# Miniprotein binders against q8wxe9r568to878: the designs that were tried, part 11

Target 1, 311 residues: q8wxe9r568to878
Amino acid sequence: EEEITVDVRDEFSGIVSKGDNQILQHHVLTRIHILSFLSGLAECRLGLNDILVKGNEIVLRQDIMPTTTTKWIKLHECRFHGCVDEDVFHNSRVILFNPLDACRFELMRFRTVFAEKTLPFTLRTATSVNGAEVEVQSWLRMSTGFSANRDPLTQVPCENVMIRYPVPSEWVKNFRRESVLGEKSLKAKVNRGASFGSTSVSGSEPVMRVTLGTAKYEHAFNSIVWRINRLPDKNSASGHPHCFFCHLELGSDREVPSRFANHVNVEFSMPTTSASKASVRSISVEDKTDVRKWVNYSAHYSYQVALGSIW

## First folded at step 6 (miniprotein)

Design P1c
Fold by ESMFold2-Fast, scan of step 6:
Structure P1c (fold): chain B 311 residues (1-311), chain A 98 residues (1-98)
Amino acid sequence: as target 1 above (311 residues)
Amino acid sequence: SGVESVRVFLEDGTVYVIYDPSKTSPEEIIKAIEEAGFKAELVSVEDGTVELKVEGMDSPEDAMKILAALAKLKNGDPELEKLAEALKQFAEREKKRS
C-alpha cells in the first residue's frame, strides 16, 4: 500500500504574567514527522503555508491538501533531516526528500510566533507566609478570548493538564505521608462560595484540596502537581473557576527559604490544533498518483506563570 | 565562481544566497545585485549563507533579473534554472488575469 502520514506538532513555551496571564515571552517550535510506506525510491515534495511563497506558489491540483487556516506564516531557523535537499528548499521553499521507509522520523523543525493573543485558560495564584504557616491558592478559568473556546459546540479540549508548584527541598519531609485527593470527592461541592479544608496540626501533613482533578506531591518533579484530565469540565458551569488550595505548617519559620520560586509551571496538549497556524498545503510523490496522504496537527503547551516571591 | 544557490522571494523582498566563502563574498554578491539595478542590504550572514533585503524587486521580471545577475557568479546550477522557469510561469498567470 502507498501512503504517507505527516504529523505537525507545535510546542509553545514561554512566561506569562501573574493575574491576567499576559504573554511576556514566548517561543513556538514546530516539528514535522513523517511516516511513509512507499515502494521503490520515493522522492517526496512537501509545501507549507510559507509567507515567502505567498502569491508565487505553483502547485498541481491533485497535490493540494485540506487546510484549516487562510494565514501565511514566517518560518524561522529551519533545520532539516539529512534526507532533505536543502538547496531545493532555499531555491523554491519546497521541502524535497527521500523518506526512511516504515520509520517515523523528524523531517524538519522551525520556529514561528504564537497565532493567538491569549492562552486557552488563565491561572491566578496567591501565596501567603505567616511565621511557619504557608498557604497557596490558585484559580483556573477558561479564556473566552482564545479562538477554540468561542463556541462550546466546536471547542477543542486542553488535555492532560499539569500544574506544578515547585517545593523547596526542606519542605519535602512534610509530604512523606501525603494522601491523594480524588477528583470525584469535591465536584458536588463546587459553587461560587466553595470552601476548602483549612486546618492542620503543627508538624502534620499538608492539607490539599482541589475542585477538579487531583493534587499531590510528586518527587519526580520536586513539586506539588495539580492534574486535570480535560478542560473545560463537562460538569461545571461555563466560566466557573476551578480551585487548588494547599495549607502547610512547617516546624519553624526558619524552614521558610529566604528566596522562593518565582513561577508555577503549566503544561497541557490540544489535539487537532495548531499554535503556529502552520499548515501543509501540498504533498506529492514523484511518479505516483495513487498515494494516500494524511496530515495530523497537535499543539503542546509548556509555560511558566509568574508567582511572585515568598519571603 | 562561488555562488551555489540563489532564492528570490518576491512578496517578502528577500534574497538568500548560499556560497563558498573561499571563492566569493557578501560584498561581491551585493555588487552584482546593485549592477542589475536594485539596492541590496545585508540582513544576516552565517557560514556560507547570506540573507539580503532587496529594494526595487516588485515583479517576477525583477526576480529573473536578479537571478541572471547572480548567474555570473554561478554557472551550471539546474535548480536556479528551475526557479527562473517557475517565476516566468507565475508572470504569465498574472498577465492572463488582467
Scores: ipSAE 0.000, ipTM 0.068, lowest interface PAE 27.5, mean pLDDT 75

Design P1d
Fold by ESMFold2-Fast, scan of step 6:
Structure P1d (fold): chain B 311 residues (1-311), chain A 97 residues (1-97)
Amino acid sequence: as target 1 above (311 residues)
Amino acid sequence: SGVESVRVFLEDGTVYVIYDPSKTSPEEIIKAIEEAGFKAELVSVEDGTVELKVEGMDSPEDALKILAALAKLKGDPELEKLAEALKQWAERDKKRS
């Protein structure tokens, strides 16, 4: 059968403040991919909730797609695949194109303003140095200010959450130089403390503890990585924070660099949601009324959170 | 003070500022950007949010200068420290790629 699928993918990138995770800088990039199985050289039209056509939209009833939002948005820096007639877009804001048969391709991309005032959760982090010992603590709380979190019945999960704590290359290099056995490496010590379901430390031995998920040193990222498969968890609803605790032992206090990175990296995905509130309002295929039409939404978040220092 | 958040679109030269109208104004925000060495033009104002088109913002370093200038209106010294950390990590990524 005749079919066309439109994938709308948002990518949030930015920088948030220490403590309250206020958005200091952001970019939201929306990419729209098409995959179609249509007979002949089919001419297609895509309609978005573009603010510039509000009140002037012309859509046939059979072309209307399910509404995901009542918002109209401003599209910045639109870029199109060569199959799109850019003159038509410039003059009428209509996205007119002839898709490649059975080939998934990026039809267009554009930038928007993040639709929310807050991110889905906040991460507060504090670090301290005591001689040759370094301690890192994080508290993660779901944000009630994020719209998808306000109604428990419609709450959408954050998936594959990855929180990366950069470890200075100087620490890893010096530590490994002094240790010939794997048990004395940063990776061995960090892994030893992972996934015990408690933030409490055991004496003077290096430990890493999380209340949810797993944490370990991952050389590919030069970072300690805290991974959580899905948020919110059952405990998130009670308002209790999810905690990460790490205690690192260095060979000497002289290994602490004078220029220490003061941020952590946060990355996760949210299915069936939009960071931009970009919405497909219509899909039409010239001279065809029997076309099956699908629209999928997803958002990926990647941003930096300022670290707290307490020494 | 009065600036709550700043959002910079480097590639299209756009800056969005969320602010408290009782403490600051679009004119003071534009002035701060211009004192940092850039030219800013008002595009839109909507319920405590101002959209500006900024000329001369061509690099991450330029974006950081704008963020630093607006941080003074926010009264946030930690933003300047964050800008320095970002410079270090941007330089590291550039050397590794």
Scores: ipSAE 0.000, ipTM 0.161, lowest interface PAE 20.3, mean pLDDT 74

Design P1e
Fold by ESMFold2-Fast, scan of step 6:
Structure P1e (fold): chain B 311 residues (1-311), chain A 97 residues (1-97)
Amino acid sequence: as target 1 above (311 residues)
Amino acid sequence: SGVESVRVFLEDGTVYVIYDPSKTSPEEIIKAIEEAGFKAELVSVEDGTVELKVEGMDSPADAMKILLALAKLKGDPELEKYAEAIKQFAELEKKRS
């Protein structure tokens, strides 16, 4: 009955280079959510691996949480829920609060720097435009430089991977919107048929092939979306890249814009890991010793992979 | 020369080629794939388009070898840039493995 759950959720956003996916720009936002079931009015204290308390941390042994990292981090632009005593934080860096009972709420948020040198995988993309034909091929390989990928016994998965290739507005007419046929969505394809007007629209059904997952046009994103449920998969053990291939035949070369997509968008989640290396060091509840304490970590990644300006 | 576009599908084990019948043939295209180390079988031919079933294409690296072999038949500067990127990626994978 007496329990408190702390969810530490990181959001990585940024821009990476073509080829090696070197991080060109990044931001990490950490949000901490609380869900508690505590009797009476409970005063709680949360301690993070805040660099400003390194070496002068004061915590009772019973309040110490398992350490997830040896790193100490700098917290930038801290913002708190109204239930937090900010004066206590400014004086001692302790997060003192009276939680909302039985209600999940955001206790605080702050910005940090990305703790890794590389991302969990790299995406290399080549685009070819020849007249009215457009071909896109991507190669995805797991990075050996990412810390979670180095330990084969505790490797953390990338889940719900979404690689989005923005479709120019001029091409949207060539794709059918998602719809339901029974319990299955209608797949995207080039609309083929006779047309009366100044310009005839012709083309083949877009050919999309992937070695892992699925690929189709999704109007919600105005993009061709390559979806992979989990990485690494069993075949990733071979070390070979996973591939996406798309061939689109437009009605004319005039339908190719002067500038195609500047970036490919990559999005995925990693459970039980942290992009910031933010760690809960202690949790205490005033005058209670038999409180069940849970800490969950997750990271969501959303970034752009540069394609360059030349086809 | 004579190949206008190439599409390689690892999942289906198929390759689609658009070509100029006056400059090349399905037989030449099959030969190029076979010289790259694979077996190719004709599935369909229609109006300068050939569909091939390729055996031995079991990995993304194999698909890249086929795409690179056929890209050399195009002689297109844009496609040659594409083929060079594929070759460089394959070389990076060899160094890492």
Scores: ipSAE 0.000, ipTM 0.117, lowest interface PAE 24.0, mean pLDDT 74

Design P1g
Fold by ESMFold2-Fast, scan of step 6:
Structure P1g (fold): chain B 311 residues (1-311), chain A 97 residues (1-97)
Amino acid sequence: as target 1 above (311 residues)
Amino acid sequence: SGVESVRVFLEDGTVYVIYDPSKTSPEEIIKAIEEAGFKAELVSVEDGTVELKVEGMDSPEDAMKILAALAKLGVDPELEKLAEALKQFAEREKKRS
C-alpha cells in the first residue's frame, strides 16, 4: 500500500556518419516520472548520480538504492515540476518534492551526454543510380563497441526497430500503383531464399528483399520502412549482418529528382537500459521506512544516418 | 560471357546461375567464383541453370564479390551494371574501414 515508482526514461536523438556511424551530433534527454501511493502528504527526497555531489553525499542506509552504474554524470538544463523545491536542489542537489497522489507525472527533465562511444548497431547504406534504375542496399551489424553487446549476460535487445528510407515524391506513383493492386506485392518478407542483386522481371515494379523482418512502402512516413521486431536476432549469430535490398526501375518519361534523401531514419527502444547512465542513488519518504521503492529504466533512440548524394 | 542472371542466398550458402550453354559452362562459372577467393561445389545442373554451394560466403560483401566475378562472364548489360555498382560500393567501404 505504501509505494513509490520512479521511471527514468532516456531519449537519444542525433546524426551519425555514413559507413561507420560515428556520432556527429547528439542529444540525450532524460525524463523522470513518479507514480506514488503514499498515505498523507508525504515529503520525498530523490538522489541521482549527480557529479556535483560526488564525494560529498551523505545518505542513510535505508535511502540507498541498488546502483546500475559506477558513473557520475553532469545534469544540464534541469527543469522541474512545480512540486519540487528548486532552492533545495540548487543548494544541496537533492530533489525534494511532495508527489501528486495516485497520479503519474513528470517530476523533472534534464539533458546529458551519451554514455557509450558507439550505438548498439551500425547501418551502412549504398545507393546507385544508373539511368532510370535505382538501387539501395543496407547492411546492419551489431556493434561490439556498445558495452551491452559484448557480454551475453548483460545483452539487452533493441526492440521495434524501424529503418526508414525517404521516397522522393516523383517515385510515389510506382509504390501507389502497387498499393492499389494490393500492398502484398511490395512487401518483402523472408523465410529462407532471400536474394541480393536480383533485378525486377516486371520492369517498373519495385523489388524489395530483407534477410530479417519486413519491408514495404508506408505512406504515413513517405518512406520504405524496414521493420525488425528484435535485435540481435535470437535465431542467428550476433556477428552476422542483416541486409535490405531495393531495386526500382523508373519510367522512361520520369526524371530522376535533382535531390535525393541525404539520410535514413533509425528508431528503436531498449528496455531496462540507460543512454545517459542516469541512476537513482537514493529514495526516502519523510517518517516512513516501510515504503516499497521501484526504479525502472528505458531508452528510446531516434537518429539520422547520413547517406551523401548519389548523383 | 554467357551468364544471364545470378541469385545469391547468403543464409543457405547457395548461388543459382542462369546461363547460355553455348557461351559458358558450369565449370567456367565455378572457376570464376574460385578465382574470387571462394570454394564452389556443384549441387545441380538443368537446362541452363546451375546450383552451387559456396564456402567462405559469410557476408553481403562476400556475396557482392561473387556477383561482381560472375558479371564479368555475363553479356547481359543489366547484370553487368548491377555487379559494377556493387563492386564500386565494396571498394568505397574498404577505403573507409
Scores: ipSAE 0.000, ipTM 0.111, lowest interface PAE 21.3, mean pLDDT 73

Design Q1a
Fold by ESMFold2-Fast, scan of step 6:
Structure Q1a (fold): chain B 311 residues (1-311), chain A 92 residues (1-92)
Amino acid sequence: as target 1 above (311 residues)
Amino acid sequence: SPELEKLAEALKQFAERGDSPEDAMKILAALAKLPGVESVRVFLEDGTVYVIYDPSKTSPEEIIKAIEEAGFKAELVSVEDGTVELKVEGMD
């Protein structure tokens, strides 16, 4: 019956450079959601690894949550739900609140800096346009500079990886019907998806190939989407690249494309991790000692990677 | 430090509710004066204190001495990676 769950969710957004994926611009937004089932009046206190309280803590042992990091962080642009006593926070950095019972709600959000020097993997992409032919190739490598990748025993996966290659709508729609192989073959190749071993619709030449996951055109994104369920894959060797290849034939009567995106979009989640290194240090409920306390962490990444040079 | 000032205010709020950790405040104040003490955690129910410190500026022996000068008996429980755990007698 007596229970409180704290969900700490980080959202990383940014732009990274061509090749080595240096972070050029980034934002990390942390959202903390509460779901509680507590009897009576439940005044709660939440303690974070806030740099402004580093050096001193006085807490009851029962209120301590398992340590997820030794790092202390700066909280920027804190915004609170109306149930939080903001004056208490500004004076003491204590997050004091009376939760909405049996309702999952966002207690607070704040901004931090990214805690890592590199992202979990790098994506190098090269695009070549030659007349009516377009080729796109990507190489994906796990980053040894990312802390969770340094020890295989403690490595946390990147899940539901989605790499989106924007395709101008003009390349997919309004094709002229001058060749049976041209227009019909392009649409069939784009829509069928591809694996590295798949046979192309136009004979044995591959239109889209991936060494891991799946790739297909997805109209909802106006993009060719390379999807990978989990990285690193369960049998992958460290340092080996995963590859995506796509060849588009726009038809003999098409003009040279006048518009193409200067980047590709990368999106994925990492469970039980924090991009901010935000950590719940303590949870207390006034006049209660037998409360079940849960803290969950997750990080979602969404960023742009610059396109590579011509092959 | 700003962190010590913020924690001192939080302790005032706790004390105002009649659940005064006066002994914990005395220990915190004593340790705050030591160069190289980075973090102090006091567990009232167990009578234990955790201190994170810079070994180049202070030592477990200096930390114990500071607690004893504040009027408490302190015994070393564990020490590792610039962290010390102490059992302190005389806390309520």
Scores: ipSAE 0.000, ipTM 0.224, lowest interface PAE 17.5, mean pLDDT 74

Design Q1b
Fold by ESMFold2-Fast, scan of step 6:
Structure Q1b (fold): chain B 311 residues (1-311), chain A 93 residues (1-93)
Amino acid sequence: as target 1 above (311 residues)
Amino acid sequence: SPELEKLAEALKQFAEREGDSPEDAMKILAALAKLPGVESVRVFLEDGTVYVIYDPSKTSPEEIIKAIEEAGFKAELVSVEDGTVELKVEGMD
């Protein structure tokens, strides 16, 4: 049948401050992908909530998509697939194109500013070093300042959360050697990761503990990775932080790095949301009126949280 | 028209809540959405211009003008070409 799907995907990247996670640097890149199943000549027109067309006309037509917001945005550094008629865009701000048949492809990309004042959660991290011992502790709190967090009924989750603590380059060779050769160059506890489901610790000194999700060293990232499938969880409503604790014993003083990582990396996705507030206002296909139209939104976040030196 | 009529009603309700759309333009859109064969309506508030794309077998420029006038505005034909009519409308805010 005749149908077209428009996927609007935002990528947030940046650096946030230690402690309060103030946005120090950021970029939002929006990519628009098309997947269409259209017969014959499929000349398509796409309209966005581009501020350059704001206020010039009020429109009612069958190609207009429903919207829940009046926000208009600035599009910076627009880049287009070769199927787009760029002259039409420069003259009218309409994205005119002939899509690739039955193939998901990137129609265009552009940059915008982040539409929120805060990120969905904050991460506070403390690191200490004593001889051959290294301790890392993080506290994760949901931010009520993020718009999607204010109403439980409309709340959108952060999915596949990864918090990565880079392992100093001096340790990377030891981890690889131990994995390949089976030798225990570091105390076995360094490679242990487990979720204990509690913020309290008792008995012997903990090696790696999380109150939500799992944590372990992952060679693909050369990092200790704290993974959480979904935030907020059932306990996030209490306002209590989710915690990560790691105690590393390097085996010798020689393995203590001169400096630890300056940043912790945070990565997650939010379905059905936009970091840019980019919105599809209209979709039409020339000489076709009975076309099924779908628009999906998603945001991917990948940023660094400043850690600081504690040596 | 049923789909456009539903959209016009939704836009009217949205505008009433948000205050981001002129009342007069919404009245014109709602009136024209009810006509069979109307496919597209564009209203330019500053110019007082209305463009309508329609199916000539289901409606006519005369019926389009009549619908605007019944909504409380004066409409004058500026141009007509197969399936498209341009009107000058007075009384819009």
Scores: ipSAE 0.006, ipTM 0.344, lowest interface PAE 9.6, mean pLDDT 74

Design Q1c
Fold by ESMFold2-Fast, scan of step 6:
Structure Q1c (fold): chain B 311 residues (1-311), chain A 91 residues (1-91)
Amino acid sequence: as target 1 above (311 residues)
Amino acid sequence: SPELEKLAEALKQFAERGSPEDAMKILAALAKLPGVESVRVFLEDGTVYVIYDPSKTSPEEIIKAIEEAGFKAELVSVEDGTVELKVEGMD
């Protein structure tokens, strides 16, 4: 079967502000992978929405790929697999290559700018340290400013959401029991005025509660990890926030902590989306007309939400 | 434009497939028109797709520019700032 698949994967990394999750620093790395099943000497050409060729495209109709973006982007720091003719790219911006047969490989990578003004959701976190008592609360809301969230009918999910709260390994002995509570129970507690600094706790076992997903200490990350399979969930249409609560009583044989953590780490993926707006405009295979062509897009996000004194 | 000069170099690689110079003439003519955002020339079936700002230019002006460059153009479709044209003489 004559077939070529192009996977465009964006990796967003950055730092966002404490309260409103304003983007303070960011990088977007785009990787393009090829998997092809093409007979003979297959010479391929790939066309992207490269700003340097805007308004000057010459292509065969059969080579055009569907696109949903009108944006043209600047490609920074392009790096190529050895199968790419880099001289052709430097002179004409054409990505000319002979792919590896039946092997998924990275054709190229480049750096771009994040195409959105906001991230798909915001995470607001409040922390309190009172003697040997540590309390952490987070509120997660879907962002209406993110383009994919504006139309519920076409909304794309955030998948495998992982929110990590770093904790010292010395505190690990206190994370023996973990529990998940329904949204109803957490709302009742909040309405009754659960606040930071409260020292009235029945018993001394750590308490971890979430309204969606699961939370537990994961040694691999030296962190309490809040995991959510998919956002928005079916109840997100009502506009209520998703919450995480953690209360920990430290042993008296340890020094009272002066701070909990500087940042919370957030990680998730979004299928069929692009963080860069990088788009495949054309795919050409020399001397072959009956070729099945596929383009897939995905974005992976990994960033820090500040907890310290950040604007 | 610098982009057109880069395309001229790339077209040396397509010389063996026929005449890309006609496509370059069409691109050059349309690139000078106010309000033209993007031009795609399809050598295989002789079509040209133009994305433009309707407040600055029109399908009629786009056709006129192609005809002044030495080709015959006729309208195939028009939709919200995009026009598809059939162009004869590209070879």
Scores: ipSAE 0.000, ipTM 0.306, lowest interface PAE 13.3, mean pLDDT 75

Design Q1d
Fold by ESMFold2-Fast, scan of step 6:
Structure Q1d (fold): chain B 311 residues (1-311), chain A 92 residues (1-92)
Amino acid sequence: as target 1 above (311 residues)
Amino acid sequence: SPELEKLAEALKQWAERGDSPEDALKILAALAKLPGVESVRVFLEDGTVYVIYDPSKTSPEEIIKAIEEAGFKAELVSVEDGTVELKVEGMD
């Protein structure tokens, strides 16, 4: 009956280089949410792999949680829900709190550094302009430098991958309808065996092709959105990149903005992983022994891939 | 016992993280054998030990005795509502 769930959610944000996606700037924000079903007045204690307790505090008993990391991390700019006794945290680094009954709430948030050297995949994008014609091409490859990609047996997927290419407001007329043809529709319109070319087949209507997933103009984002449900896929191991291609014919070269294409937005989630390596070391509930304890980890990534300026 | 087995696993995980001063482990092991000890925290820098316990199953006096039998000197600093703070000498 007695149960507490701790969700540790990392949010990676940043800017990476256009070629090899080297991290130029980043922030990792960790949020911890609690959902508990506990009878009576419940006082809970949560311990993290906080570097400030390494070597000078030893916490022991059945409240110790299994851990998948040997890392100790620095917690920056900790902010707490009002139910947390902050004096206890400042003195012992233990998060002492009385949870809201049957209500999912954010217990705390803090900033850390990204624990990996590379992101799970790289996105290389080339944008070219020739008069009134604009081409955008992207190549997506899984990164061998990301730790979860090193062992295929333990690999964790990137889910709900969303790559957004901002479209200037002046170009919206070329996307007269909210969405354009996806890969299957484009292959039906042009031979299935045809290579990805830059030739427009319908005048001012954009030509879009993807080798995996779907691509459409979505007005909610003012962007062409390339969506991939899961990476890696069965073809990721072949070494061939997943590709996106778009060709747009504008009415005049005057419709090309003076500064065009400064970035592409990339967003995806990785279940059961941590970008910060933040880990729950212990959970206890005062005066309760048979509490069911759950800890879930997830990381959400949202970053910009630099495109440079039109050259 | 099941409780000692779970404690041994917790001690193994803690040691595998590289956080293992030998004296602190001796104190934790001694206290883990006492019925009613719920949690133990050892602060190595200032030599303090905090014990949360069930007053119906053990007492501050028995906690001090266990630490002393493990080879350390323990002094009561504070006690309140099933929590005792001790100063322990002889830890490296």
Scores: ipSAE 0.000, ipTM 0.290, lowest interface PAE 11.9, mean pLDDT 75

Design Q1e
Fold by ESMFold2-Fast, scan of step 6:
Structure Q1e (fold): chain B 311 residues (1-311), chain A 92 residues (1-92)
Amino acid sequence: as target 1 above (311 residues)
Amino acid sequence: SPELEKYAEAIKQFAELGDSPADAMKILLALAKLPGVESVRVFLEDGTVYVIYDPSKTSPEEIIKAIEEAGFKAELVSVEDGTVELKVEGMD
């Protein structure tokens, strides 16, 4: 029964440029949750790769956790659960706490900087307007600059990918009937020589096509939502982009704005990874030597990509 | 020595960053000879040491004595059941 689980979850938010998806603004929030099953009153100590203890920290071998990174990181705006002795942290950077038994709770949170130069994939979007017609096209490619993508054998997936294209409220009436064109239908149409981005029927329901996943209007987000369960897929190995296409015909030229929204929203999760490179270096439990210790890492990404008329 | 091997992972954690924990290691090895010592945190710049221990097996007095026998001077800063904070002089 003597066990403690530490879950380290990173939340990335930010804005990236159009075309090359350079990171323009970002924030990384790290949350650490504890779930313990420990007998008696248990005092615990947690050690992170905190830059302020670099070169000064020595802990007993039995308390050392497997290394996930060689980096030391700066912790900003640390906030703690009431069970943490904050005086000990301010004086020694030691996270000393008495956990709530059998209850998962957030021990602490802090802010860091993103540890990578690029995001796991890039999204390039082009929007065009001609009269009362609006077309949106996106191309998604896995980024070779992201460290987890460099070796196919150790690659970690992006899961539950959601790409949202905001739709003005006045256009919502045009989505009263939702339609989703499957990836096989799109591939068959393209392979038969159909022009990508062309619509032969005027005045009909919006046309949405994807090469992977599904796309439809979702009122909960006031957006067209492109959903992909997992990236990379088997076709990502070919290096070709995954594509989204939407063609919308409005009732008149007056319903078309003079300028489109600046951003597309992207959201996904990555298991067993860290956006901050925050790492648990040590865990100890007072007066207990035979404690089972687990550390889990995950990262959630939510950011805006610039929407432009040109790649 | 089994004592040195026990702390090899702690040395490796800092070696990858080019840091040398010589004085910290001397203190850690001295305390490893005491029954009931669970954790030792050494802060070289501040000259402080935090020790988690079993009060039924050792005491702050024995912890101070072990550090002094290793060649350093130690003074008790604070003590709470199972934890002691020490100021240690002579660490470089």
Scores: ipSAE 0.000, ipTM 0.123, lowest interface PAE 22.0, mean pLDDT 75

